# Ledger of designs, part 4: VH-VL binders against Putative hydroxypyruvate isomerase (Gip)

Target 1, 264 residues: Putative hydroxypyruvate isomerase (Gip), of Drosophila melanogaster (Fruit fly) (p36951)
Amino acid sequence: MALKFAANLNFLFTERATSIAERIRLAHQNGFRAVEIPYPEGETSDVVSAVKETGVVVSLVNLAFDKSDDQLRFGSTSVPGSEKLFRSQLDATIDFARQVNCGKIHLTAGLFKGGQESDYTKTYTANLKIAADSLRASKMIGVIEPINKYAVPGYYMNSYSKAAGILADVAADNIQLLADLYHLQHLHGNVSKTLEEYKALIGHFQIAQVPHRHEPDVSGELDYGFVFKALQEFGYDGWIGCEYKPKTTTVEGLGWVSKLGYTL

## First folded at step 10 (VH-VL; from H1 with heavy chain T57N)

Design H2
Fold by OpenDDE, look of step 10:
Parts: C-alpha cells; sequence; structure tokens
Structure H2 (fold): chain C 264 residues (1-264), chain A 126 residues (1-126), chain B 107 residues (1-107)
C-alpha cells in the first residue's frame, strides 16, 4: 500500500503564508492532498472555504486551546480544574472538524506545572473518557501524543508507557496513540521494537528527522527508507503528518518524497 | 526585555543606497520574523518586507522588488534593510518590527508587530 | 493585496468621551487584524492583536472587536494621553498592509 502524506501547517509553508487558509492553498498547489492544522481560532470560516476550494483532506485538527495561559497553551485536557474549559474546547473543535469533515482530533494534554502527577492523570483520564463519548457521537477519533521534553518542556504526556496506561484506563477504541517518530526517538529510541510493542494502540503517525526535526531525507538518527517500509508492513493506511522544520524552504525540501521513492 | 535598536539617521544622494541595521535582543532571534515598515513624512505606514532569520528567506512588497534587500545575521542578532536607487520619494522613517510569530512553538501565531525599533530617518536630497 | 480602509480620517474628542474607529478589509481576513497607536516622533505601539486581544500593558479602556471584513477599535473614556494616530494592520496574507490611519485629537 502506498503511503500518504499530509502537510502539517504549523510547520510547513510558514515561511510563505501566514493564515491557515493560505497555507492550505499553498499545500494544495504543491501537491499535498491532505493537511494537518491547528484549531484556527477566529479563522474557521476561511479555513472551511479553503478546504472546499482545494478539496484537500483535513487529516488532523488540534484541540482548541487558550494561549493566554502558559499552562494551558499546550492543552487543558490533563490540567486539574480546567475541566469546563476542556469541554468547551472539545465542543468547538468537534464543531469545526465536522465542517471540514475531519475525523481525527489531537487531544493535547497540557503542561505539568507542579503538584501531584496523579491529579493530572486522574483529570486526563476522566476528560479523555468524556472526549471518547463526544467523538464517538460524531464518528471521530481522538489521539494522544507523547512529546519529548526538548520540544515541549513539562508536557504531561511524555512517555509511551504512560500513554498506554492511560489508554487502557480510558478503555475506548476511538481514543488512540499518535506516534510522532521524532518524539519517539527522543523519548525512547529503539523505534522498530517500540512501534511493534504499541502497534495496536497507534492511530496516527507523524514524521521528522532527528535531532533537528528536518525532512526525512536529511542526515540524522532515523533511516526513513527503512521506517517507511516498516509502516507499509504494518499496514498503516492513514495519512502521515509531515511535522518537520524545513531546512531551507518547504518547497525545496519536498524533494525527499520522490528521493525516497514515494509520491504525495 | 525585548528590544530592537536601529542605526542612526542617514542623508543620501539620489541614486545611492542606504543600509539600515536593527539589533534585536531579549528573545530567541531565529524564531521570530522581522518586518521592515517605512513612513514618509506626514504619511501612513507601508510594509516593505520581512525576513525569517532561521531560514534567511526574505519576501518583499512588489513595490520594492529588485530594489530592497533584507538580511539577517544570527551571530549578531541583527537584521538589515538595504534600499538602492534612492529618490526623494524614499525619504521616510524606516522601522524594524518583530512579528509575534514564534516558529515551531506548536501554538497559533498571530503575526502582529509587538515590538518596534525606534526608527531610522533616511533623507534623500540632491 | 488586501486593502484596508479606516473611518473616520480624523476626529476631535472631548476627554472621557467614547471613541470608535472602524477598519474595513477588501476581503475576509478572519481575525488577523491588529491595532496600533502612534504618537508624534514615536514608533507605532501595539494596542490590540488578533481583533480583540489586548496587548500587555494596554489600558482596559482600549478594546477591539470584529471579524471577517469589519473591525472596530473602541476607546471607552478618552484620556488626554490617547491623542495620536491609530492604524489597523492585516497579517492574513502577504504583502502586509495597513489602514490609512485615524487621527484623534483632544478638544
Amino acid sequence: as target 1 above (264 residues)
Amino acid sequence: EVQLVQSGAEVKKPGSSVKVSCKASGYTFSDYAISWVRQAPGQGLEWMGWIIPYFGNADYAQKFQGRVTITADESTTTAYMELSGLTSDDTAVYYCAREANEFWSGYYSTHDFDYWGQGTTVTVSS
Amino acid sequence: EIVLTQSPDFQSVTPKEKVTITCRASQSIGSRLHWYQQKPDQPPKLLIKYASQSFSGVPSRFSGSGSGTDFTLTINGLEAEDAGTYYCHQSYSLPYTFGPGTKVDIK
């Protein structure tokens, strides 16, 4: 099965376009058939229009968030006392995702800022259960992502074992694991065996080279020729998020696709 | 504290070039774009172009294409704007401004100009 | 390019009165509209970002609203120090563009 790639618009085309809508159009112009986007606060209608215009698939939408609070800027889902906010963000994100026919939402965990980690775990688990019900009603999937401390210091969801434990407690088949290979390598290494271990939980993949988070064909710790073959062997048929920092420009870097023997 | 400090006033002859510097401090220089905006006497604000120091890529308003060059030196955290073929119409105060856009931060960027240099007066006269 | 217009061009206002400035975009820009205040011989200062978010240190009497094509800056209770020129700015697409400005004087 041919791998499919989506442009993560938090990272790609940022050097040429500022609005999410414009980045969608730019992604489309450069051959992308799918995009990953943040929740476009204040720009939802424009994004909906851009999606309709281009026909691109929205493969992933990040949960709405509160950028005015340092603890909440990376999510409220695990933050004790922010349950009401989380619910409002979830509802808003689901409404938007429905408009662009996106069936997958990244449920960002937020930052651990002290206290008892068990409280965050309790909150996260409870909110994910709520999310599972809401998402199911909309025929959507939620994903949680372990993120390494170098990228986001203090991020609550910071290990695959933690994620697995939480997912086990949530016990909902529509809450799954987002495996970003960049984060996986930083967190645990041993990529092939780790992917095998958690394969049954993984519902989404994202890619970037390590350690500098550039294109897959840039020299680094991961052999993406091998990794992509592994993903194919796993039978992954979803979109793979291109969440990497272009080394030069997004367009110039896209040569990795053909270089590694794939197409957008 | 975020600061942008620009070079001093310039007096130039028609046909010459001017290069204005903007020294940035108080933040991660490479992660924020810098825009250049000018203002002719008694007139409004005009965006000239921007640069993302991390990439070194610049984009310019069509009006200045071929005549303006924006660069950035990460080692000195300084942005530059060079304008050639000066005419009296280029007499203005030139500002550098930081865009509120932290690249790769993982959150939504708004691209407002949150911090400005003090401005550099460029006078073009024969 | 996206063209921004402002209304009014000028207004003279008595202290403590309400000031309303409008900015209109030639096309939808979502909420990517920002407001600046500029006083003579000074650089512009950010007041409102992303249509309605107050920048740090900005007095509460300043507020912004709007989305799409129509935006409003409101000063509830004008102070003498608020005299200056106010500009809207769009960051929706390149090239960035500014409104022509609204000059506010104190009576």
Scores: ipSAE 0.853, ipTM 0.919, lowest interface PAE 0.5, mean pLDDT 95
Fold by OpenDDE, look of step 19:
Structure H2 (fold): chain C 264 residues (1-264), chain A 126 residues (1-126), chain B 107 residues (1-107)
Amino acid sequence: as target 1 above (264 residues)
Amino acid sequence: EVQLVQSGAEVKKPGSSVKVSCKASGYTFSDYAISWVRQAPGQGLEWMGWIIPYFGNADYAQKFQGRVTITADESTTTAYMELSGLTSDDTAVYYCAREANEFWSGYYSTHDFDYWGQGTTVTVSS
Amino acid sequence: EIVLTQSPDFQSVTPKEKVTITCRASQSIGSRLHWYQQKPDQPPKLLIKYASQSFSGVPSRFSGSGSGTDFTLTINGLEAEDAGTYYCHQSYSLPYTFGPGTKVDIK
C-alpha cells in the first residue's frame, strides 16, 4: 500500500507564507495532495477558496481554540469549566470542516494548569462523548493526540495509556488516537511495540524526526525507512501528516520523499 | 531580557548605499524572524522586509525589491539591512523588530513585533 | 497588499476619558491585527497582539477587540502618559502593512 503524505501547515511553508490559504497554495505547488491545518480563525472563507482552487484534500483540522487564554490556546476539551466554549468551538470547527470536506478533527485537549487531574479527565471524557455524537452526525471522526512535554509543556494529554483509558471510557468508534511518531518516541520510545499495542485505537499518523523534529531523512533516533515500511504493514491507508520543522527550507527538505522511495 | 540594538545614525549622499545593523540578544536568535520597518519624518510605519535567521530566508516589500538586502549572521546574532540607490525619499528612521514567531509550536504564529530596536536615522542629502 | 485604515486621525482627550480607535482592513485578516503605541523619538511599542491579547506589561486600561475586518483599541480611562500615536498592523499576509496612525493628545 502506497503511503500518502499531507503537509501540516502549522509547520511547513511557514517561512514563505503567513496565511493558511497561501500555505495551501504553496503545498499544492510543491506536489502535496493533502494538507493539515489549524482552525483558520477569521480565514475560513479564504481557506475554502484555496482548497477549491487547488483541489487539495484537507486531511485534518485542529479544533478551534481560544487565542486570548494561555490555558485554552491549546484546546478547551479537557479544561473544567470550559464546556460551553468547547461546544461552540466544536460546532464552529465542524461547520468549517464540512465546507472543506474534511472528515477528521483533532480534538485538542488543552493545558493542565493545576487542580485535580481527575477533573480534567472527567471533563475531557464528557466532552469527547459530546464530540462523538456531533461528529457522527456529520460523518466525521475525532482524534486525540498524546503530546510530549518538550513540545507543549503542561499539555493534559501526555500519555498513550491515558489516551487509551479515555478512549475506552468514551466508547465511541469515531473517536480515535492520533499517533505522532515524534511525540511517541519522546514519550515512550519502543515505537514498533507501542504501535502494535495501540493499533486498534490509532486513526491517524504524523511524522517528524527525533529529537529535533526535522524531516524524516535527517539523522535522528528513528529510522524512517523502517518506520514507513512498518506503517505499510500496519495497513494504514490514511494521510500521514508531515508535522516537522524544515531543517533548511520546506522545499529543500522535501527531497526526503524520493530519497526514501516514496512520492507525494 | 530581549534587546535589539541598532547601529548609529547615517548621513549619505544620493546614489550611495547604507547598511544598518541590528544586534539581538536575550533570546534564541535563529528562531525568530527580524523585520525591518522604516518611518519617514512625520509619517507612518512602512514594512521593508524580513528574514528568518534559521532559514536564512528573506522577503522584501515590492517597493524595495532589487534595492534592499536583508541578511543575518547567527554567529554574532546580528541582522543587517542594506539599502542601495539612496534618494532623499529614503530619509527616515529605520527600525529592526523581532517578530513573535511560534513556528514550532504547531499553532498560530502571530508575527507581531514584540520587541524593537531603538531606530537608526538615515539622512540622505546632497 | 492589505490596506489598513484608522479612525479617527486625531483625538484630543481629557484624562480619565474613554478612548476608542478603530482599524479597518481591506479584507478579512482574522485576528492577525496588532496595536502599537509610539511616542515621539521612540520606537513603537506593542500593546495588543492578535486582536485582543494584551502584551506583557501593558496596563489593563488597554484592550483590543474585533475580528475579520473591523478592530478596536480601547483605552478605559486615559492617562497623561498615554499621549502618542497608535498604529494597527496586519500580519495576515506579506507585505505587512500598518494603519496610518491615530494621534492621541491630552487636553
Scores: ipSAE 0.821, ipTM 0.909, lowest interface PAE 0.6, mean pLDDT 95
Fold by ESMFold2, look of step 19:
Structure H2 (fold): chain C 264 residues (1-264), chain A 126 residues (1-126), chain B 107 residues (1-107)
Amino acid sequence: as target 1 above (264 residues)
Amino acid sequence: EVQLVQSGAEVKKPGSSVKVSCKASGYTFSDYAISWVRQAPGQGLEWMGWIIPYFGNADYAQKFQGRVTITADESTTTAYMELSGLTSDDTAVYYCAREANEFWSGYYSTHDFDYWGQGTTVTVSS
Amino acid sequence: EIVLTQSPDFQSVTPKEKVTITCRASQSIGSRLHWYQQKPDQPPKLLIKYASQSFSGVPSRFSGSGSGTDFTLTINGLEAEDAGTYYCHQSYSLPYTFGPGTKVDIK
């Protein structure tokens, strides 16, 4: 099946607009049928209106975060002592996701800031089990993403083997793996075999070129012509998040879509 | 330590141009937007435009479109604002200001101005 | 262009009293409103970001509230050092705009 691309609005259209709502309108105006967004703290009603106006699919929402704490700025899911905060953030994110008909939430892990890693793993696993129940009640899935240390130093979830072990312990079919190919190449490599190894766990994909995190067709480590064919053979029929730093501007950089044989 | 250090005061004649520099240090210059804001004597703050050095292109307030050029030089970590066709109405203190957070940090980015240069006084007098 | 208005234009206030400054936007801007303090011959300094979040090192007597079109900055227990001009700033859409300022003097 043909691949479907979503604009990640933490990265795309940032040179044109400051609000998520306006980035949604820009993504729609430039041919995107879907977007990925953070929980839009302070903008929720504006974003709901923009989604309604444009009809874009919201393919992924990141968990709400605590702006006032550097450890929690990248999520709370793994952080011991933040379990009550995590629950309130999850509830707020689910409520928002319902309003925009989004069925996927990225359960961002947070930063390791010392203490025992085993305590983080215990917290993470417990919170993911709680999330699985709440998300199932809302007909949603949660995804977890291994992120490389160069992108987010200290991020707790930093290994595919760790993610797989935790997912096995959580044992919930609606908590799945987010495979960001930029991070996957940094953390693991051997992309075709790695996708096959984790196939049963993967519920979402994101893309960027390696090493500079630009468009898929710039010079770099990954041949996205080959990789996209591998994703088609994988049988993935969801949205692929375009989470890259535009080399120039978002719109000037969209040529890769048609060049590689796809459409928005 | 984040710092923005601007070039010195200038006295200009009507019809000329001025180019103000803003040297940034203490952070990754290319990742943060820089805005230019001016303040005429005894008056409020007026946003002129911005640039994200990574992209190299700028956006301007309509009032200044066609007269202002904002640029950035990554190699010297310096932003510039050039205003042409000066009149006495352009007499002001000109500030550069950094937006908080990297422009692609997503929901962490609030686009407030967390660090400001010391200001550059431009006086336009015949 | 989004117009911000502020009220009052100026106020002269006895130390230890509560100061309230309002900012109104010509359209909804969510929470993308920020407050700055400016003293004579100095650049503005960030006090409150995103309507209600205190910037690092800002005394707890400063607080912000509001969303949509109506916002307030509150100084709960004015101190002499708080004299200056206060500006609101919207970052919802380009062009960014500022309120006209509220001058606060010590009585």
Scores: ipSAE 0.028, ipTM 0.643, lowest interface PAE 7.8, mean pLDDT 91

Design H2
Fold by ESMFold2, look of step 10:
Structure H2 (fold): chain C 264 residues (1-264), chain A 126 residues (1-126), chain B 107 residues (1-107)
Amino acid sequence: as target 1 above (264 residues)
Amino acid sequence: EVQLVQSGAEVKKPGSSVKVSCKASGYTFSDYAISWVRQAPGQGLEWMGWIIPYFGNADYAQKFQGRVTITADESTTTAYMELSGLTSDDTAVYYCAREANEFWSGYYSTHDFDYWGQGTTVTVSS
Amino acid sequence: EIVLTQSPDFQSVTPKEKVTITCRASQSIGSRLHWYQQKPDQPPKLLIKYASQSFSGVPSRFSGSGSGTDFTLTINGLEAEDAGTYYCHQSYSLPYTFGPGTKVDIK
């Protein structure tokens, strides 16, 4: 089955547009039918309008952040003592996601800044159970993403085995794994076997070339011609997030889509 | 400490060009846009254009299209603004400013100008 | 291109009194409105970012509010060092634009 690609708007169209709403319009104008966005703090109504105007699908929303605190700038879900903030962020993000018909929220883990890792794991598991209930009430899923230490030093969720253990403890079918192939290659390698091992847990994919996080077709460690075929055989029918740093500009770099045999 | 240091004052003749430099330090140069803003004597602030050093492409306000060129050199962490076809109306203080736009972070960017250069006075006189 | 207007153009204010400056945008810009203070012969300095967020080291007497098209900068208890010109700036879309400025003097 044909793969479906979404523009991640923290990465794509950043060279010409500052607001999320304008990036949505640019993505639509350049053939994207779907986007991934952060929680649009302070501009939710403008983003809702842009989504209605363009008809784009919002395939994923990142949980709201607190970038004024160094530990919380990459999420609050695992951070002991931030449970009240996490709940507030989750409620706001669900409310926004409902307005744009988005069914997936990335529950960003936050940074480990010392103390006992077991306290973070306890907090993370408890908060994910709470999130599972709230998300189920809204017919949504949550995703968690293992992120490599070279991209985000100190990120709590940093291994696939840790993620799997936590998901087993949470025991909720609507809390799933986000497999970002850029991070997967850094964390494990052996992409085909790793995808096979975690297949039952995976609910979302993102792509970028390794090691410089550019377009899928630039020279690098992953053969995306092969990888895309493997994703088709995987049977995933959702959107694949294009979360890469354009090597030149977003539009100049879109040639990989047709070159590798796909359409937006 | 984030610091933007600009080149010194210049006196120019009508019809000539000026090139102002902005040396950045204390942060990852390629990840933050630099804008150029000018201010004529007794007047307000006027955005001229920007560059994101990572992309190397510049964008300009319509008023300056065709007369301004903004560039960046990542190896020296220096941005440049060149304005051609000078007239007396171009007499102004020219500022560079860093934009709060830490890209690829997963959260929203506010795009305010958090740090400014000291300004470069350009005087165009016959 | 988004036009910003400011009111008033000029204020002469008794120390310790309240200063209110309004900025209006020609279209909705969400919360992407920022405030700067400029003293004579100095570059502008950021005071308030994203409509209401205080920049590091800015005295608590400065505050911002508003969203959409109408924004306000408030100086609650003016001090002598606050004399200068205040500008609003939108970062919603390129080209960026500034308001025309509001000059505040001590009476």
Scores: ipSAE 0.605, ipTM 0.832, lowest interface PAE 2.4, mean pLDDT 92

## First folded at step 11 (VH-VL)

Design J2 (from J1 with heavy chain F103Y)
Fold by OpenDDE, look of step 19:
Structure J2 (fold): chain C 264 residues (1-264), chain A 126 residues (1-126), chain B 107 residues (1-107)
Amino acid sequence: as target 1 above (264 residues)
Amino acid sequence: EVQLVQSGAEVKKPGSSVKVSCKASGYTFSDYAISWVRQAPGQGLEWMGWIIPYFGNADYAQKFQGRVTITADESTTTAYMELSGLTSDDTAVYYCAREANEYWSGYYDTHDFDYWGQGTTVTVSS
Amino acid sequence: EIVLTQSPDFQSVTPKEKVTITCRASQSIGSRLHWYQQKPDQPPKLLIKYASQSFSGVPSRFSGSGSGTDFTLTINGLEAEDAGTYYCHQSYSLPYTFGPGTKVDIK
């Protein structure tokens, strides 16, 4: 099975373009057939146009979020008291995703800023149940992602075991786990066994080298030659998000694809 | 405390070049883009170009293409803007400014100019 | 390039009055619109980022609103120290561009 790679445009081509639409065009020009994007607040029409123009697949869209709030800028889904905001963000994101024919939404959890974690868990679970119903109606999948504290300090969803518990409680087959190998290594290590343990829950993969979050072929803790073979054996047929910081430039770094024996 | 300290005023002849420096401190130099913005006397603000020190990537406004060079030295945390072929129209105050970006997270890239240098006056006259 | 326009070009106001400055973009720029205050012989200072977020240390009387193409900077109760020129700035696409500025004087 050939692996498929998508450009995460929160990270790639950011040195050359500021708008998501222009990053989409750059990704396309450099051979990407798919992209992952944030919710393009106020830029939806331009992104729709860019997607139509290039024909790239939008493999993942992050949930709309509020940049004006320090707690909410990484999501509202788990934040007690933000249920109404979450609903509006979910609806907006679904509407946009539909326009670009994206079937997968990253339901960002938000930050834990103190209080009772159980309240966040309760809120997160309830909102994910709501999301499951809404996404199902739109034939979409939601994914949740454990994120390490070095990347996002205070992120609520910071454990694979926590994620598994949440998913069990949500009990919806269209809410799945996003396994970012960069975060997985920082959080838990033991990559192969962890992937095996959570295989049934995983619905999306993203990659970056550890610890500096660069290209897969950069020296680091993970052997991506091995990892990619493992993913092939895993049977994952979805898009793999390239969510890494280019060590030099995005374009100069893309040599890892051919170097490791793959194609975009 | 974030600070951008620019080099002193310059008086140049037409046809010459000027190189302005911007010493950054108080933050991780490589992680934030630096833009150069100029302002002619009594006029508005004009963006000239930017550089991301970490990547060494510079981009310029079309108006200045071929005439401006923006560089960064990570060892000294200093950005430079060199403008050649000076004319009287280049008489202005030149500012460096830090762009507010969280490149590590990838989620916060508004590119607002949150900190500015004090400005460098460049006067081009015969 | 994206063109920004501002209105008004100039206004003279009495202290404690409400001041409203508008900025319009030639195309949608989402919320990537920022406001700066500049006083004579000083560099610009960031007031509002991303359309509505107040920068650190900015008095609460300053606020921003808008999205897409139309944006507004509001000063609720102008103080004497608020005299200066205000610029909007878009970071939606390169090249970055600024509005022409709005000069605010105190009566």
Scores: ipSAE 0.761, ipTM 0.886, lowest interface PAE 0.7, mean pLDDT 95
Fold by ESMFold2, look of step 12:
Structure J2 (fold): chain C 264 residues (1-264), chain A 126 residues (1-126), chain B 107 residues (1-107)
Amino acid sequence: as target 1 above (264 residues)
Amino acid sequence: EVQLVQSGAEVKKPGSSVKVSCKASGYTFSDYAISWVRQAPGQGLEWMGWIIPYFGNADYAQKFQGRVTITADESTTTAYMELSGLTSDDTAVYYCAREANEYWSGYYDTHDFDYWGQGTTVTVSS
Amino acid sequence: EIVLTQSPDFQSVTPKEKVTITCRASQSIGSRLHWYQQKPDQPPKLLIKYASQSFSGVPSRFSGSGSGTDFTLTINGLEAEDAGTYYCHQSYSLPYTFGPGTKVDIK
């Protein structure tokens, strides 16, 4: 199956536009059929309008979060004591996702800021079970993403083996793994074997080159020509999030798509 | 703590240029855009343009397009605004301001101006 | 270009009373409206970001509300130190724009 690429709007078009709604319009203008976005706090109506105007697919929405709290600014899902906040954030995010017909929510874990890790794991597992029920009722899936410490210091979900263990305990087929190849290479490596090992759990992919997190075709640790063929053989038919730092500008950096044999 | 320290006051003749510096400290310089805003005596605030040091690209308000150049030097964590073809209408206080838009943070950016330089008075007089 | 208007241009207000300042955008800007206070011969200072979020260290008497096109800054219980000029600013689209300002004096 041909691969499908979505623009992650926390990363792409950031040099040309300030609002998520404006970045949606720029992504569409430049050939993207799909986007990934954060929960667009305070501008949901404008984003719904931009999606309707452009017809882009919203392939992933990040869970709403509290930017004003140092521990919760990267999610609440694992944080003990924030269970009511998590549920309100989940409800708000599901409501928004319905309006834009998005079927995937990234359940961002939050930061470990001390205390017992086992309490975080208990909270995370319990909240993911609750999320599984709510998401299934809306015909959605949730994804969890292992994120390396160099990108987000202190992020609770920081290993593939931890993620797999938690998913086994949650035991819900609609809570799945987000495999970001940039983080995967930092955290685990052995990309082809790792994809094979976690195949049954993976429900979403994101890409960037390693180590500088630029476009797939810049010099780096991953041969994306090979990796993309592996993803096609994997049988993934969803959207692949382009979550990379443009080396120059977003548009100047899109040459990799055709160079590697693909189209937007 | 975040600080923006601007170069000192300048007196310029009509037709010349001025280059104002804005030295940043206390944060990762490349990850935040810097805007330039001016204020003529007794008047309101006027956005001139911005630069994102990581990308090196700048955008300008149409009024200043062709006369303003905004640049950044990562090695000295300093942004610059140069305005050419000065007239008496360019007499103003010029501010740099950091935008609340840490790129690559993984959450939405608000782009408010959270920290401001002290201002640089530019007087254009014959 | 998004035009911001402010009302009123000027207010002279008795201490401890409520001040309201409105800002209207020429198109929807979501919540991407910010409020600044400027005292004479000083740079502006951020008060309220993203329509209603208080910036660090800002007294609780300052609050913001609104979304879309209509926004309000409220000073609930004006103090003498609050005299100055208040500006709204939109960050929805480039070029950024400011409102023309509202000067607040103490009676």
Scores: ipSAE 0.720, ipTM 0.870, lowest interface PAE 1.6, mean pLDDT 93
Fold by ESMFold2, look of step 19:
Structure J2 (fold): chain C 264 residues (1-264), chain A 126 residues (1-126), chain B 107 residues (1-107)
Amino acid sequence: as target 1 above (264 residues)
Amino acid sequence: EVQLVQSGAEVKKPGSSVKVSCKASGYTFSDYAISWVRQAPGQGLEWMGWIIPYFGNADYAQKFQGRVTITADESTTTAYMELSGLTSDDTAVYYCAREANEYWSGYYDTHDFDYWGQGTTVTVSS
Amino acid sequence: EIVLTQSPDFQSVTPKEKVTITCRASQSIGSRLHWYQQKPDQPPKLLIKYASQSFSGVPSRFSGSGSGTDFTLTINGLEAEDAGTYYCHQSYSLPYTFGPGTKVDIK
C-alpha cells in the first residue's frame, strides 16, 4: 500500500514558526495530512483549535516533559522514583491525545544519570505496565524508541535487544516499538533483516537520512527507494514520521516525496 | 558562560549604513537563533529580525524589510546587523539577544531571550 | 502581528509594597509570554519565561501568572534595586513583539 507521511513538528517548519499550532497550519498549507507533536504544555487549547481548523491527523504525541529538570527533560518513564510524576504526565497526555483523536503516545524514557541501571529497568517496566492499562482504557497504544547516543546523550532506551526484553516483561499488546530508521542504522544496522526480526513488535516508524539526519534523498547510508519498498512489504498502514533536519528549508526539501514516487 | 559582545558606538550621517557585530561565546553558535532589538531614546523595545545560523536565513519585521540585513559567520561565531538608508529616526541602542531554543535536540523550547549583548549606540546626525 | 499592551504605564511605589503589572495580548499566545527588567543604561534582563517560570538567579519576590491573553508580573515586596522598566514579550509567532513597558520608580 502507498506510504503515508507525517510531519514531525519538533523538526519540520522550525525555521518558520515557533509554536506547534503555527507549525500545524504550515504543515497543512504545504500538503501534509498528518503530524507528530510533543505534548504542548501551556498551549493545548491553541493546538486543539489548529487541529480542528486544518483537519490534520495527529499520528503521535510525545509524553509530557518536565522542562525544568535536566534528567527529566527527555522523559520520566525510566527514572527511579518518578512514578507519581509519570502518572500525572501520562494522564495529561492521554487527555490531550483524546481531544485531537490521537491513538499513539511515545513514552519517552528519560536520561540515565548514574546509579544502578537495574533500578531504571525496574522503574521503566513498572511504569510501562501502568501505562498499558491506562492506554487500553482509552483505546490507545504506547510506543518506546531506542535512541542513539549522539542524538540524546545518556538516553536510557538505547538498544533494540533491551527494548525487546522489556516489552516481553511488560507483556502488553498495546506497548510497542517505535522504529526510527535513523537510530536503527546507528544502533544496529542491517536494516532489512532488523525490520524482519522485530516485525511483531513494531507499531510506528520514523525516517531520516544517515549520518546527518537530513531528507531521505540526500547522499547517505540508506537507500530510501529500497527502504520504502521494504516498508510497503512490511504491511504497515500507519503514518511514517518525517523526523529530519531540513538541509535548507522544510519546503525546499520536500522534493524527495515525489522523486521517490510518493505523495503527501 | 554564555556571552554576547557587541561592537562599539557609531556616529553616522543620514543616508549612510551601519553594521553592528555581535560575537557569541560559551555555546554552540549554530544551534540558537540571534535576534536584533533596538531602542530609540526614551522609547520601548522594537524587534528588528533574527537569524538561525544553522539555516543561514534571516527574517525581518516588516518595518525594516529592504533596509536591514542580518548575517552570521560560523567561523568567528559572530552575527551582524546592517541597516541602510539611515535617518535621525534610526538613532537608537541596538541589542543582539540569544533565543532559548536548542534546535535539533527534539526538545520543545520557549524561545525567550535568555542572554543579551551590552548594546551598541548608533547616532545619526546631519 | 500580535499586539501587547501593558498597564499601568507608570507606577511610583513605596519600598516593600506589592507591584502588579499586567500584559494583554491581541490574541491567544498560550504561555509564550516573557518578562524583562531594564534598568537605566543597561540591556534588558530576563525575569520570567513562559508566563510563570523564574529565570536562573531571579529573586523569589518576582513571579508571573496567566495564559492565553491575560498575564501578570508581580513583585512581592519591592526593593530599591527593582526600579526600572518592565517589558512583556511574546514568542508565539513572528514577528516577535514587546509590550510598551511599565516604568516603576521608588518613592
Scores: ipSAE 0.604, ipTM 0.825, lowest interface PAE 2.2, mean pLDDT 92

